# VHH binders against o75319, part 128

Target 1, 181 residues: o75319
Amino acid sequence: GNHIPERWKDYLPVGQRMPGTRFIAFKVPLQKSFEKKLAPEECFSPLDLFNKIREQNEELGLIIDLTYTQRYYKPEDLPETVPYLKIFTVGHQVPDDETIFKFKHAVNGFLKENKDNDKLIGVHCTHGLNRTGYLICRYLIDVEGVRPDDAIELFNRCRGHCLERQNYIEDLQNGPIRKNW

## First folded at step 9 (VHH)

Design A52 (framework vhh_4orz_3)
Fold by ESMFold2-Fast, scan of step 9:
Order: structure tokens, then C-alpha cells, then sequence
Structure A52 (fold): chain B 181 residues (1-181), chain A 119 residues (1-119)
């Protein structure tokens, strides 16, 4: 099925780099078969993603895909030079500790390998908002020591949309810090 | 109309096995990820297992190595093989279809099938 994800058109395709970090958030790119249901100005393919990031004078070094589906685009639609990591993350629920740890491990590994460049970690779920914002903010809070409200504000400003899931916001503000196993 | 119908629940003693089935209709089955969720008495509904349209599987930590999710696209069915059952597995088990959006989680559920594990 070529059904456009519900509310997908309501969100900006790509946010801006989060200053002081290597993160950039975006909504899921849709492969060419979805374009027959979209106006030209609504299209956001994997190619469009890379073009929009270049327009910001940025470069992707890693894509982390948090969707729990493979229907939107294939990893083969991405340039071979950009690593792709799939972390299946259930929607609506606060990600579990194992998922949080996988995300932190991937980010830490990227940063270690890319200390001599300025390439970005691109993170997306379906809308690039709730699961995406949660895991980025969780990383900033737990690993970088950012205050929860500061992390959330930074994400909201750079994404251009505010985190919508109250349970995610409450966990970020008042939940336990997830340290290494 | 999207319809999900569960079967295979029942009463079983601890250490036993059950196989649950979900018959799906009203949509292109092989295009969707399918999941099993459960709700124990007095508890909230929790996710148990998922199988993607591409056949990748994932499980909650509490059921890893004991439960196996599978699908048969020719028959529009998803199954859950439950081995080494424990009293804490007692719950109503629901078959669910994944929303394309996924920000909302699951868009359709069946009526559920009761699984009771006696000690």
C-alpha cells in the first residue's frame, strides 16, 4: 500500500541541525511509488531529503530509522556512503530501556568514528517528532547532562514542531536517567 | 471492513504450550505489520510480539525465547506459538494491525482470546 501516513503532510520535511549537537530530525522519506498521491511541492523522497540537507550546508553521516515498518522506503534508496541503522520502535509507548541503549550505543559509536568531521546523525520516525524527539532528548539528558526542559526546547525549536505525546514529555522531565548497563 | 479474529486461547498448566491464531480480512494483509498484545487482570494492555510486512520479528523481554510470532500471507493469518507458559502469562491476548502512521501505534484490534495458565 501507497497510503500516505496519517498527518504526514502536516509536518515540515526536515528540521535544522540542533546547535551544539550532531543531530538533525526529519519525517520519514517516501519512495517514488507514493508520489502519485502527492502534489510536486509535497514530495519528500530519499533524494529530496539529501537535497534539503545540502541546502542547509550540512552532510549526513548516519541515518537512524525508528519506524516499525519497511513500507515507506528501502535502505537501497539511500546513498551507499551513508550508513543506515534500523531500530524498531513501537509508537505511542515510551521506548524501553533496551531501545534507549541501542540508540545511545549507535550515537556514541558514530561520534567516536567521526570526531574529525562535522557530519550529522539524521534521526526519523514516521513524523520525525515523538519517538525521534524522545530518543534525541533522552540522549542529551542522560549522556550530555542537558537539563530536560532545555533539551525539549532545543528539539522543538530546531524540528519546527513541539513534542506532542505527554507521556514522552513526562518521562523526559521526571523519569529516571538511563545509565549504561 | 477491517476484521481481526483471534482463536486458540484456553486453560493450560504451567510449563505447557498454546498456539494462537489471528484471521485477518478487509485489507491487503501482506502490506501490514501485525502484532500480539495482552492485558492481564487489573493491568494495562502491553505489547508482546510483532512481525513486519518483511518478516522481521521482535519480542518483549518477558517472552523472548518462549514465544514465536509467524505469519502466512497466503492464508491471511498471524500466529503466536507460546511455550513454557507461566502463571504471569495469564491475560486476554489481542491481535493488532500496525497503523501506517505509527505515531498512534496500532489502528485495529481483534476482540481478544483468553489465556489462563494455572499453577
Amino acid sequence: as target 1 above (181 residues)
Amino acid sequence: EVQLVESGGGLVQAGGSLRLFCAASGFTFDDYSMAWLRQAPGKRREWVALITSGGQTDYADSVKDRFTISRDNAKNTVSLQMNSLKPEDTAIYFCARQDWDYSEGFDYWGQGTQVTVSS
Scores: ipSAE 0.018, ipTM 0.219, lowest interface PAE 6.3, mean pLDDT 88

Design A53 (framework vhh_4orz_3)
Fold by ESMFold2-Fast, scan of step 9:
Structure A53 (fold): chain B 181 residues (1-181), chain A 119 residues (1-119)
Amino acid sequence: as target 1 above (181 residues)
Amino acid sequence: EVQLVESGGGLVQAGGSLRLFCAASGFTFDDYSMAWLRQAPGKRREWVALITSGGWTDYADSVKDRFTISRDNAKNTVSLQMNSLKPEDTAIYFCARQDWDYSEGFDYWGQGTQVTVSS
């Protein structure tokens, strides 16, 4: 069995690009074996992800997968032209400093190598909400100097859903800046 | 009360085999994915293998083709067969209930079982 993640159907598949950044957030795509439990309008495969992003007149240059599993889809289900990075990130708890640093290094590396284009960094966990929103907001706060409440508001608006985990929100608003380098 | 109890750990020479068992109680075992994680001295806990409620399996690259995870829903047991053991596999091995339907994180852990591989 292919279990559909709890509440996965409750969330929009793909958000909007976060203006002033290279980030776009989405929920986890599900490979074809999951479609037996989904109505046609509920399907969101890796192919559907790329189609929806192209419909927004955007292009992915990197996917960062924050799920703590590989069961939802395989990297081989993605176009070979788009780099894929897996950062195993446990849900419920605030990501640790090593996970935060890995995310920052990946983003910084992508931006340095993609100065001459406008390709996006696609970030997802299961729902594209808590782990995804935390790490994107943490990057904006720590690296780009965005005010915490502004980062959270921008993410919530563009994702179309608000960050739900209070411990994540509290860490973003009141926690220490994680300096790297 | 949810309980996970590991067994089967021990001392083995490099190239040897061990089979770990995890006995689960206090919940509907068939509804949950189960995982094995390990923690070596001075290192962070790392994921090793998982098995979904439907029997789909996945493995960390470091153990692929050497370890096999399986489950027996009638006995509420998950097992890890470890072959071709290396000194690098020395760690405390934890059975964990993985809530794939909520967070993909772990909500319950066993106390762990020690595996020591001598060179």
Scores: ipSAE 0.016, ipTM 0.228, lowest interface PAE 6.1, mean pLDDT 88

Design A54 (framework vhh_4orz_3)
Fold by ESMFold2-Fast, scan of step 9:
Structure A54 (fold): chain B 181 residues (1-181), chain A 119 residues (1-119)
Amino acid sequence: as target 1 above (181 residues)
Amino acid sequence: EVQLVESGGGLVQAGGSLRLFCAASGFTFDDYSMAWLRQAPGKRREWVAYITSGGETDYADSVKDRFTISRDNAKNTVSLQMNSLKPEDTAIYFCARQDWDYSEGFDYWGQGTQVTVSS
């Protein structure tokens, strides 16, 4: 399907780097075929993503795509120099432990291999909000020992939009820490 | 309380037509994309038609050019016009509300309405 995702236009394309971390969150880029349905100022292609990151004086070292689809853009639409990782993440419900583990493993691997640079981990779902915010905050809480409310506040401020799914927020605040099994 | 109530199903001869209706309540209908899915006996549930809040439509290849999805925001209704029906279209048809931030999934479903197409 080539339809624009619901509410996609309501969100800022890309947030700011989360200070003290390597994370930056954004909404899903849409390949050129979607531009027929968008005004020029609404376009956000893979190329537009990299231009906006560069405008912030940042550089992407990894993209983690949490969408449960390949219809929005293809990995081939990204520069070959930037690794792309797909983690098919079911929305609505809190991500399961396997998904959380995959995300943590990918982040830890990137950080280990990129100690000598300042490249960012770009994370997105469809809107760069609920699945994206949940997994970033879950990582900060479980791995980096950040207090839940501080992680959520940091994400909300840097993304420019607040996490909206109450079940995600409640799990982050009151749920168990997901440790490696 | 979110409710989706389907109607319009029934028995029809091959080549005939049916129009299905879904009455929605308990939420701001205008803000949500809606879909029709179907499940035939012994088969997997499959998506057949989709309509965004703005009225953009999409269809499965199996029903393209035969089915038309539409919505009436003033009446909180989504409809499926089914033409040139085939025995293979026999299924329970479900109205579903799309999850807004998980565009690949659905968060609420109706009880379904049976469509039976005789040869």
Scores: ipSAE 0.405, ipTM 0.674, lowest interface PAE 2.3, mean pLDDT 92

Design A55 (framework vhh_4orz_3)
Fold by ESMFold2-Fast, scan of step 9:
Structure A55 (fold): chain B 181 residues (1-181), chain A 119 residues (1-119)
Amino acid sequence: as target 1 above (181 residues)
Amino acid sequence: EVQLVESGGGLVQAGGSLRLFCAASGFTFDDYSMAWLRQAPGKRREWVAFITSGGETDYADSVKDRFTISRDNAKNTVSLQMNSLKPEDTAIYFCARQDWDYSEGFDYWGQGTQVTVSS
């Protein structure tokens, strides 16, 4: 499809790095074919993503794409030097254990291979909010031992938008820790 | 309570036309993208047409140039004009509301309306 995602314009393109972590969250970049439907200030292509990251004096080392589609941009639209990982994540429902496991393994692998640099893990869904915020917070809670409310506050502040799905928030606050191998 | 109610289905000969309607209630219609999906006998449900809150449209390749989706925000309706119908368009047609943060997901569905195209 070539239509702009609903409410996509309502959200800031890129958040700030989450201090004490390697995470940065953003909304889905849109390939050049979408630009005819956007004002210049609304454009957020893969190139625009990397320009905005550089403006923050940061560098991406991995992109994790949580969308359940590949219509918005292609991996070949990204610099060849930045690894891209697709984890098809169904929205609306809390991500299942398999999805949580895949996310945790990708993050742990990146961190192990990037101990000698400060490159970031970029994470996005359509809006860079609910699926993105859930999985980042789930990682911080389950792996890093962060208190749920602190993880959520950190994500909300750095993303510039608050997690909106109450079922995701409730699972993070009151749900079980996901024990993955 | 969110409700989507389809109408306009029926039996039509190949080459004919039908117009489907979906009456929406229980939410701020203007804020949501709407879609039509269909399910043919023995097949999975497939997306047919999409219209954003701003009125931008998109279509599956199989129906492009034959079907037109439109919305009337004053009446809280989304419509699907189906022209040059083919036997393979035979399906139950569903109206759906786009989930607000899941680009391919739908959070509310109508009961569907049957479209039968005979040769």
Scores: ipSAE 0.383, ipTM 0.665, lowest interface PAE 2.4, mean pLDDT 92

Design A56 (framework vhh_4orz_3)
Fold by ESMFold2-Fast, scan of step 9:
Structure A56 (fold): chain B 181 residues (1-181), chain A 119 residues (1-119)
Amino acid sequence: as target 1 above (181 residues)
Amino acid sequence: EVQLVESGGGLVQAGGSLRLFCAASGFTFDDYSMAWLRQAPGKRREWVAWITSGGETDYADSVKDRFTISRDNAKNTVSLQMNSLKPEDTAIYFCARQDWDYSEGFDYWGQGTQVTVSS
């Protein structure tokens, strides 16, 4: 489908780097075919993403795409210098252990191979909010030992929008630590 | 309690038309995108048409230019006008609700309405 995702225009295109981490969150970039339905100031293409990251004096080293679709943009629309990883993540429900494990494995691998630079891990779902915020916070809690409320507050502040799904927030605050397997 | 109830299905000859309706209750209808999907015997459910809360529409290639999805927010209904029906359109048609946050999936479904297109 070529329709603009519902409420996509309501969210900031890209947040700020989460201090003390390598994470930056953003909403899904939309390829050129979507621009007919957008005003110039509403456009957020893959190229626009990289321009906005550079404006913050940051550099992407990995993009993790959590959407359960391939219709928004093609990996070929991204610079060859930045690896792209697709993790098909079902929304509405708290991500399952397999999805959480895949995300943690990708992040750990990137960090191990990028100890000598300061490149960022860019994470997005459709709005860069609920699935994105859940998986980033889950990583910080389970792997980095961050307190749940601190992880959520950090994500909300840096994304510029608060996690909205109550079941995700509840799982982060009171759910079990997922050990990597 | 979220409920989606389909109606308007039936038997029609190839080349004919049918209009399906979905009555929604138990939620703020205006806040949600709605969709129609169908399932033929022995096949998986496939998406047919989408309509956003703001009225933007999209269609599967197999039904484009033949089907039209619309909504009436005052009546909490979504409808599907089906023209130039073909035998391969025979299926149970389901109304589904889409959460704005998960624009690639559906969280509630109706029970379906049978559409049979004779050759």
Scores: ipSAE 0.335, ipTM 0.622, lowest interface PAE 2.5, mean pLDDT 91

Design A57 (framework vhh_4orz_3)
Fold by ESMFold2-Fast, scan of step 9:
Structure A57 (fold): chain B 181 residues (1-181), chain A 119 residues (1-119)
Amino acid sequence: as target 1 above (181 residues)
Amino acid sequence: EVQLVESGGGLVQAGGSLRLFCAASGFTFDDYSMAWLRQAPGKRREWVAVITSGGETDYADSVKDRFTISRDNAKNTVSLQMNSLKPEDTAIYFCARQDWDYSEGFDYWGQGTQVTVSS
């Protein structure tokens, strides 16, 4: 369906690059068929995403889509030069170890192949907040050794919105560190 | 415990009308988008209509201008007014709840109510 995701309008389209990392978070872009339900200033298409990233003097090298659906936009709506990775992630529950593993390996692979540039990893779920913030923070904690409270503060500041799901926050602060092989 | 209970289905002749109702309980109704989906024999469930917590509505192309979704937050109910019914509208109709941070689909479903449209 072409219904606007619940509360989607409440969130900033794109955050800022998280300093010291290659991450940038944003809410899901909506293809042009959604625009008849939006005022011009509310529109946020895949094209609008790339324009806003460019306005920050940044460049995307990978998009990781954490939504459980493909109805909001098609991979074909993205430039062919930007890889797209879908990790189907159910909301509400803390992502399982398999999902966390997939995310970490995608990030590590990107960083290895992009040593000689400064391109960003764009991460989004529906609102670019809970699933997005959890997986970015989990990566920073488990792989980069960042303290949980520092990772969460960095994400909240750069996204412009605070993580909302208490179970996600509690897992980040008190849960086990999940190691790659 | 989340419960969604549909009613109002039945047999109707082509060109007729039916109104479906969904009674919701076990959650803060005002915080969620609600939807109607349908499943015809041998087919996958398809989305029909949605209404957001703010009251905005959207419809599948196949039912646009014939169906109207509405909600009554005081009674925790969602309704679907179905006009100009066609034999192709024959299906089991399901009420569903959508959470903004779930599958971006639907996390709870009712048991469904049968709608049969004769020629």
Scores: ipSAE 0.016, ipTM 0.303, lowest interface PAE 5.7, mean pLDDT 89

Design A58 (framework vhh_4orz_3)
Fold by ESMFold2-Fast, scan of step 9:
Structure A58 (fold): chain B 181 residues (1-181), chain A 119 residues (1-119)
Amino acid sequence: as target 1 above (181 residues)
Amino acid sequence: EVQLVESGGGLVQAGGSLRLFCAASGFTFDDYSMAWLRQAPGKRREWVAAITSGGETDYADSVKDRFTISRDNAKNTVSLQMNSLKPEDTAIYFCARQDWDYSEGFDYWGQGTQVTVSS
């Protein structure tokens, strides 16, 4: 279907780079077929994503797509110079350890191969908030040793919206560190 | 009303095979991604496999190369072929529908079908 995702219009399209990291979070871009259902100021296509990031004087080096669907846009709608990684992540539920490990592996690989530049890792789910914020914060806590509340505050500030799902927040604050993967 | 009904569970020896079926009704089946999840005794529900509306598949590492998910849009069914079964695959297996209209979580679940693998 060609339906706009619920609450998608409620969220800022692109956050700001998280200082001290290579992360930038955004909501899912919607391909041209969705634009008939949107006012011009509501449009956020793959092209709009790259334009907004350029306006911040940043450059994407990787997109990690956490949505559990492929209906919103095609990888072919992205510049061929930017790698695209799909990690099918179920919404509403805290991501499982396998998903967390896949995310960490992708981030670590990007950072190792991009030591000579300042390109960003763009991460999105549907709203660029709960799944996106959880995995970014989980990485900062488990790999970078950031305190959970500091990671959450940094994400919330830079995304421009606070993590909404209490089960995600509770797991970040009180859950186990996933170091054995 | 949306209904998902699982079948095909049972008792099987280690190394054996089972095929699970999920019959869907009450919605336009072709428009939704479908998944299988499982819950072992004393464990949280674990995602096993998914298939998108376009037919693309994904699997948990624990079942990769042993399980195959497929769908038949003409019959409104999703199935899970389980080969090389292990005692640790013992669980209740649930069919779930992915809702595109909210945060891509599962909105409807079946009642589950029990799979028991003996050693």
Scores: ipSAE 0.016, ipTM 0.256, lowest interface PAE 5.9, mean pLDDT 88

Design A59 (framework vhh_4orz_3)
Fold by ESMFold2-Fast, scan of step 9:
Structure A59 (fold): chain B 181 residues (1-181), chain A 119 residues (1-119)
Amino acid sequence: as target 1 above (181 residues)
Amino acid sequence: EVQLVESGGGLVQAGGSLRLFCAASGFTFDDYSMAWLRQAPGKRREWVASITSGGETDYADSVKDRFTISRDNAKNTVSLQMNSLKPEDTAIYFCARQDWDYSEGFDYWGQGTQVTVSS
């Protein structure tokens, strides 16, 4: 099979750009083989992702895929013009310092290379919520100096769903700043 | 109804080996990551190993290089080969289904199978 991830239908496909940043979060796109199990209005393929971003008058310059699998879609399903970066991130536990460092390095590299444009960094895990929200908020707190509660509120509002994992929220609010960039 | 049934536990001497099996039913097995966790008396559950639908594996540091997780999608089975067993490996071993690869924790658990390693 091609079973739809549990609760995947419960989440909005794509959030809004987080104002003051280059981030946009979304749930994992599902390749064509999953569409037999979905109504037309439930489909969210890689093509659908780019159409929804375009409808917001935005453009993706990088996709960061935080899932620990390649079963949902393949990089070949994405436009050749958009870089794809895989950072295998195990869930339920707060991402380790190496994962946080890789994420920060990728974001900083993108921003340095894309000073002349306004292209977005698209970030997703399976739901585009817990791992995605954690790493985006961690970046805003550690690199941009945003207050933890402000980063979380901004992410929640723009994603359209609140971070659900209490251990992630507690680490963002009370955990140490990671100076590994 | 999702069911996970463990087998293969038992009593073994330190340095010995055991192979645990988990028979899964009630869902499309090859769409899910599977894991083994263990719980020693009076301790919290500890993650031991995971295997993705595509066969990628990951292990806790305490068992790395001694345990091997594998799956047989045709038989809906996940297994754990345990070598060089230590008394500290004594625990009830649980098979669990993962909702997102390794990511969102475990939604279904088996009843567990007891492993006792004597010194």
Scores: ipSAE 0.014, ipTM 0.225, lowest interface PAE 7.3, mean pLDDT 88

Design A6 (framework vhh_4orz_3)
Fold by ESMFold2-Fast, scan of step 9:
Structure A6 (fold): chain B 181 residues (1-181), chain A 119 residues (1-119)
Amino acid sequence: as target 1 above (181 residues)
Amino acid sequence: EVQLVESGGGLVQAGGSLRLFCAASGFTFTDYSMAWLRQAPGKRREWVALITSGGETDYADSVKDRFTISRDNAKNTVSLQMNSLKPEDTAIYFCARQDWDYSEGFDYWGQGTQVTVSS
């Protein structure tokens, strides 16, 4: 489909780097075919993403795409120097353990390979909010030992929007730590 | 309580037309994309048409140029005009509300309305 995702215009394109981490969250970029449906100020293409990251004096080293579709943009729209990883993540429900494990593995691998630089892991779903915020916070809690409320506050502040799914928030605050199996 | 109630199904001859209606209640209708999905005997449920809160429409290739989705926000209804019906369109047609955050998913469905197209 070529329709603009519901509420996509309501969210800031890109958040800020989460201090003390390598994470930056953003909403899904939309390829050129969507631009006829958007005002110039509403456009957020893959190129726009990289321009906004550069404007913050940051550099992307990995993009993790959590959307359950490939209709929004193609990996070929990204610079060849930036790895792209697709993790098809079902929304609405809390991501399953397999999805959480894949996310953790990708982040850990990036960090091991990028010890000599300060490049960021860019994470997005459709709005860069619920699936994105859940998986980033889950990583911080389970792997980095951050307190749940601190992880959520850090994500909300840096994204510029608060996690909205109560089941996701509840799982982060009171759910079990997910370990590798 | 979210409720979606379909009507307008029936039996029609190939080449005929039907108009389906969905009455929505229990949520702010104007904030959601609405869709029609269908399920033929022995098949999985498939998406047919979608209309966004802003009125943008989208269609499955199999129904493009034959079906038209529309909405009436004052009445909280979504409708599907089906033209040039084929026996292959025989299915139970469901009205669905799109999840706002997970745009590939639908979080509520009606009970469905049967459409039968005779050859």
Scores: ipSAE 0.714, ipTM 0.851, lowest interface PAE 1.1, mean pLDDT 94
Fold by OpenDDE, second read of step 10:
Structure A6 (fold): chain B 181 residues (1-181), chain A 119 residues (1-119)
Amino acid sequence: as target 1 above (181 residues)
Amino acid sequence: EVQLVESGGGLVQAGGSLRLFCAASGFTFTDYSMAWLRQAPGKRREWVALITSGGETDYADSVKDRFTISRDNAKNTVSLQMNSLKPEDTAIYFCARQDWDYSEGFDYWGQGTQVTVSS
């Protein structure tokens, strides 16, 4: 079905670029079939995503989708010029080492291939908050050496919403560094 | 009415194999990702395997390369092939419908089937 994700309307559609990084977080865009269940001002389609990014004078170079479902939108709904990567990420629990590795690998690969531009890595889960925030922060902490609290604060500020899951926060603050391989 | 009915559980020796089945009804099966969960005595329910509507699969690290999840869309069934079973795999196994539109991630699951692996 085309049910609107729970609490989806409560979150800003797109955050701001995280200063000093190539990351931008957003909630999942919804394909046209969902629009009938939304007020016009609530609609956030793949097209809307790109429009909003452009309004910020930014450009997406990669989209990392952390959801497990294909019901929200299709890769075909995205411009062909923007690579799409699916990384299955279970909700409500701290991502496992394999998931973390996949994310880090994808980010590092992108950065290596995109040194000559300033295109952004767009990351989203359902709300673009908890899973998204954890993995971005995990990367900043493990790979960039950022203090956990600084990473979390930066993400929260830029996303416009704070990480909500205590297990994620605690793992970021006190959990072990994961291998970067 | 959404229904998920698990079968195939039982007692098996360590190193053995078992195949679980789940029959789904009451919804458009092809629209949903399906998963297997398990709950061992005294432990929390944990995710084991997932298969998307498109057939993509994912596994918990603990079962990777030992378990295989599959689906038959024509029959509305999900299966879990369990090889190289270990005592640690002993648990009640649940078939679950994954729906990220819900905060819990899963909106329906069956009554479960007991898997016991003896050492």
Scores: ipSAE 0.038, ipTM 0.458, lowest interface PAE 2.7, mean pLDDT 93

Design A60 (framework vhh_4orz_3)
Fold by ESMFold2-Fast, scan of step 9:
Structure A60 (fold): chain B 181 residues (1-181), chain A 119 residues (1-119)
Amino acid sequence: as target 1 above (181 residues)
Amino acid sequence: EVQLVESGGGLVQAGGSLRLFCAASGFTFDDYSMAWLRQAPGKRREWVARITSGGETDYADSVKDRFTISRDNAKNTVSLQMNSLKPEDTAIYFCARQDWDYSEGFDYWGQGTQVTVSS
């Protein structure tokens, strides 16, 4: 049985591009097998994701999937032209340095290879909120030098939902900067 | 509905072996990490072993090199092979479903199976 993630319906499918960055956040797309448990207006498949991005006059150049599962959709459900990166990230825990470094490397690599276009880095976990927001904000703080409160406010505004996990928020505001090695 | 049913527990002498089984139903077994936890009388429940959907395994230090967790996706089963059993291994052993994504820990448990190790 295809089990809809807890509270998944409570969140907007796709946020807006975060101005001044290449990031856009969204909740996990659900493959066709989940549709029997969803009303038509609740469906958010991989195809729906790309349609909603196009409706914003944006284009995805990379998807980073932070979920700790492969049950929601398969990389094969995505257009072959869009690279897919899986970073298995445990929920509820502040991501470890290895995970943070993998995320930073992927973002930096994408930006270096996409200087001549304006394609976006799509980032999602299950709800596109806590793990997603943490790693995007961590990147903005550590690499771009954005003030923690400004990064969090920007993410919250563009996602349309506020980061919920206090331990994530506390680490962003008061935790150490994770330097590249 | 999700159902986890443990079996294979019993009484065994120190140094002996037991194999526990967990029959899973009511969900797509292949999509979830599975774990074994145990609870001794008057103690907190502790994690023993985990196997991911991809087959990666981890063990608590107390059971490392003695216990082996495995899964059979065709039969929707998780097994725990327990070797070199010690009196300290006496506990009720629980099979648990783990989804680190949305549930973030253990969201379903079996009823448990009793393991008693005599010295």
Scores: ipSAE 0.018, ipTM 0.277, lowest interface PAE 5.4, mean pLDDT 88

Design A61 (framework vhh_4orz_3)
Fold by ESMFold2-Fast, scan of step 9:
Structure A61 (fold): chain B 181 residues (1-181), chain A 119 residues (1-119)
Amino acid sequence: as target 1 above (181 residues)
Amino acid sequence: EVQLVESGGGLVQAGGSLRLFCAASGFTFDDYSMAWLRQAPGKRREWVAEITSGGETDYADSVKDRFTISRDNAKNTVSLQMNSLKPEDTAIYFCARQDWDYSEGFDYWGQGTQVTVSS
């Protein structure tokens, strides 16, 4: 489909860097073909993403795309200098262990290879909210030992929007730690 | 809880028309995009049409200009008007609720309604 994703306009394009981490969350960028359906101030292309990150005095070193589609933009729309990783993540349901494992491996690999710089891991799903917030918080809880409520609060504050899926919140607060790598 | 019930399927001759209906209940219908998908004999399910909460529509290339999706928020229904039907449109047609933050995913499905187009 070429329609704008449901509620996409309701969310800030890009959050703030999550202090003490290398994460920054944002909603899905939309390629040029979507712009005819948007006012100029509503546009958020891959180019706009990089401009907004730069406006925060930050630099992306990796993009992790959690959407279950390639219709919104293509990897080719991104600078060749920024690695792109697609993890097809089913929404609504809590991400499965394989998806969590892939996310953790990508993050750990990036951090090891980027010890000498301050580049960010950009993470997005359609709205940069539920799947994005879940996987970032799951990483902080399982790998960094952050308390679940603290991880969720940090994500919500920096994203500028609160996680909305109760099953995701419940799993983060009371679910098992995934030690699957 | 959430229910989607399709109706309007049947047997029609090539060149004819059918209108499918989907009655939705158990959720705030106005907040969700709705879609129609179909599954032809021996094929995988394919997406046919969708309509957003705001009324924006989109269609698969195979049905553009022949099919029209619409919704009636007062009645919690989504409809698919199918014109100029072809034998290759023969399929079970499913109504689906699109997940609001998972644009390619559907979290609830109806049981489907059979459409058979004879040559």
Scores: ipSAE 0.346, ipTM 0.617, lowest interface PAE 2.5, mean pLDDT 91

